# Designs tried in a protein design chat: VH-VL binders against Thioredoxin-like protein AAED1, chloroplastic. Part 1

All scores and structures are predictions.

Target 1, 196 residues: Thioredoxin-like protein AAED1, chloroplastic, of Arabidopsis thaliana (Mouse-ear cress) (q9zuu2)
Amino acid sequence: AITGASSGAGIGKGTADSLDTVKVLDLRGNEIPISDLWKDRKAVVAFARHFGCVLCRKRAAYLAEKKDVMDASGVALVLIGPGSIDQANTFVEQTKFKGEVYADPNHASYEALEFVSGVSVTFTPKAAMKILESYMEGYRQDWKLSFMKDTVERGGWQQGGILVAGPGKDNISYIRKDKEAGDDPPVEEILKACCA
Unless a header shows other numbers, all headers, positions and changes below count from the first letter of the chain; antibody chains are not in Kabat numbers.
ipSAE, averaged over its two directions, is called F for ESMFold2-Fast, E for ESMFold2 and O for OpenDDE. V2 adds 0.75 times the mean of E and O to 0.25 times the DockQ between the complexes of E and O.
[cut] marks letters that were taken out.
Atom coordinates printed by the task and the answers are left out, and those that the model quotes come from them; centres of patches stay.

## First folded at step 6 (VH-VL; from i5 with light chain S30D S92D; framework fv_ifinatamab)

Design i10
Fold by ESMFold2-Fast, scan of step 6:
Structure i10 (fold): chain C 196 residues (1-196), chain A 125 residues (1-125), chain B 106 residues (1-106)
Amino acid sequence: as target 1 above (196 residues)
Amino acid sequence: QVQLVQSGAEVKKPGSSVKVSCKASGYTFTSYYMHWVRQAPGQGLEWMGYINPSGGSTKYNEKFKGRVTITADESTSTAYMELSSLRSEDTAVYYCARDTPSEYLWELYGAFDIWGQGTLVTVSS
Amino acid sequence: EIVLTQSPATLSLSPGERATLSCRASQSVDYMHWYQQKPGQAPRPLIYDASNRATGIPARFSGSGSGTDFTLTISSLEPEDFAVYYCQQYSDYPLTFGQGTKVEIK
């Protein structure tokens, strides 16, 4: 089932348990248990559809605009994409994203969090309008990366989400699962979850 | 206040190496790429390479391949550029420069918004 | 590599006059920046992404262009504007600069 956002008591135990065996790769290729990203700090963790996604890049940009607020609150800003380390490095190079970036090439975090997938939720009229708006604002999609075999076969239809977790491996305070491509929450909702 | 402060002028012999430092202050060092650019006397600007201080990934201008090494020390917020096998043609002012994205932080519009004061390296026998 | 050719090499003008500086790329670029440099000083950012003024840059400076042809305009030269101006592309590695246009007092 498609869910929008969840917060409050009762989120952490089941979700934390499902993430217990999940590892992500840093930009150097080191395996990091995903829960280490919020073990000793609070983190806002944005999950991209793929590293070439224009809407995901726009989301990374508006979250990065609030990085100073997050830093002041002791909160890390993290982006995870379902692609390879090479794709993650290309994303960092192209976007200059100021947060931390990790790769999840096997989509283990997306499966554990039960994020939505499917072609019908990727190509909606609303998503098309948001892509056009993003292009008008100067944002660019890496079309080659978006339609590479790895992206299409192993994650091209995957939707993302946003998680606020920590400090503490079992402390998950906010989950937003994207309903369709471009289903962005208000940034104020995220700031309230991490920084209030 | 944001600033980049570079090490002092150097006079080197042909065939030696030089290591120039660039100390950052007033911002989160790991949040910005650091580039190195040189300028020979009376000439234009030449890009040498960059480092992402978060993780240490580098990219170099192929012209300097095998001679240039860029490093960063997060604990001291200092970037370094080492150039080996110096020739008289390497006489130049060497600048470090902070890469800032456009006002839309995700876009590849990086411009060099903060520059060090420059380090003159003279190669002579 | 992308070669940037600036013209003219030298522009001799008086205060109050309009300066128009060109930068031509050997192939299409999406990200063109402009810097000002005075003798003995580090370059100063002027314009980023073709047309956006950097912080603290006066309104008399404007940039325009796309593809292979870019222009920096100073609508009315002030004494402090006499300097060398460089364009720089950030579309492909290695990053490259133009050779510079010197704006000097007539």
Scores: ipSAE 0.000, ipTM 0.457, lowest interface PAE 13.3, mean pLDDT 78

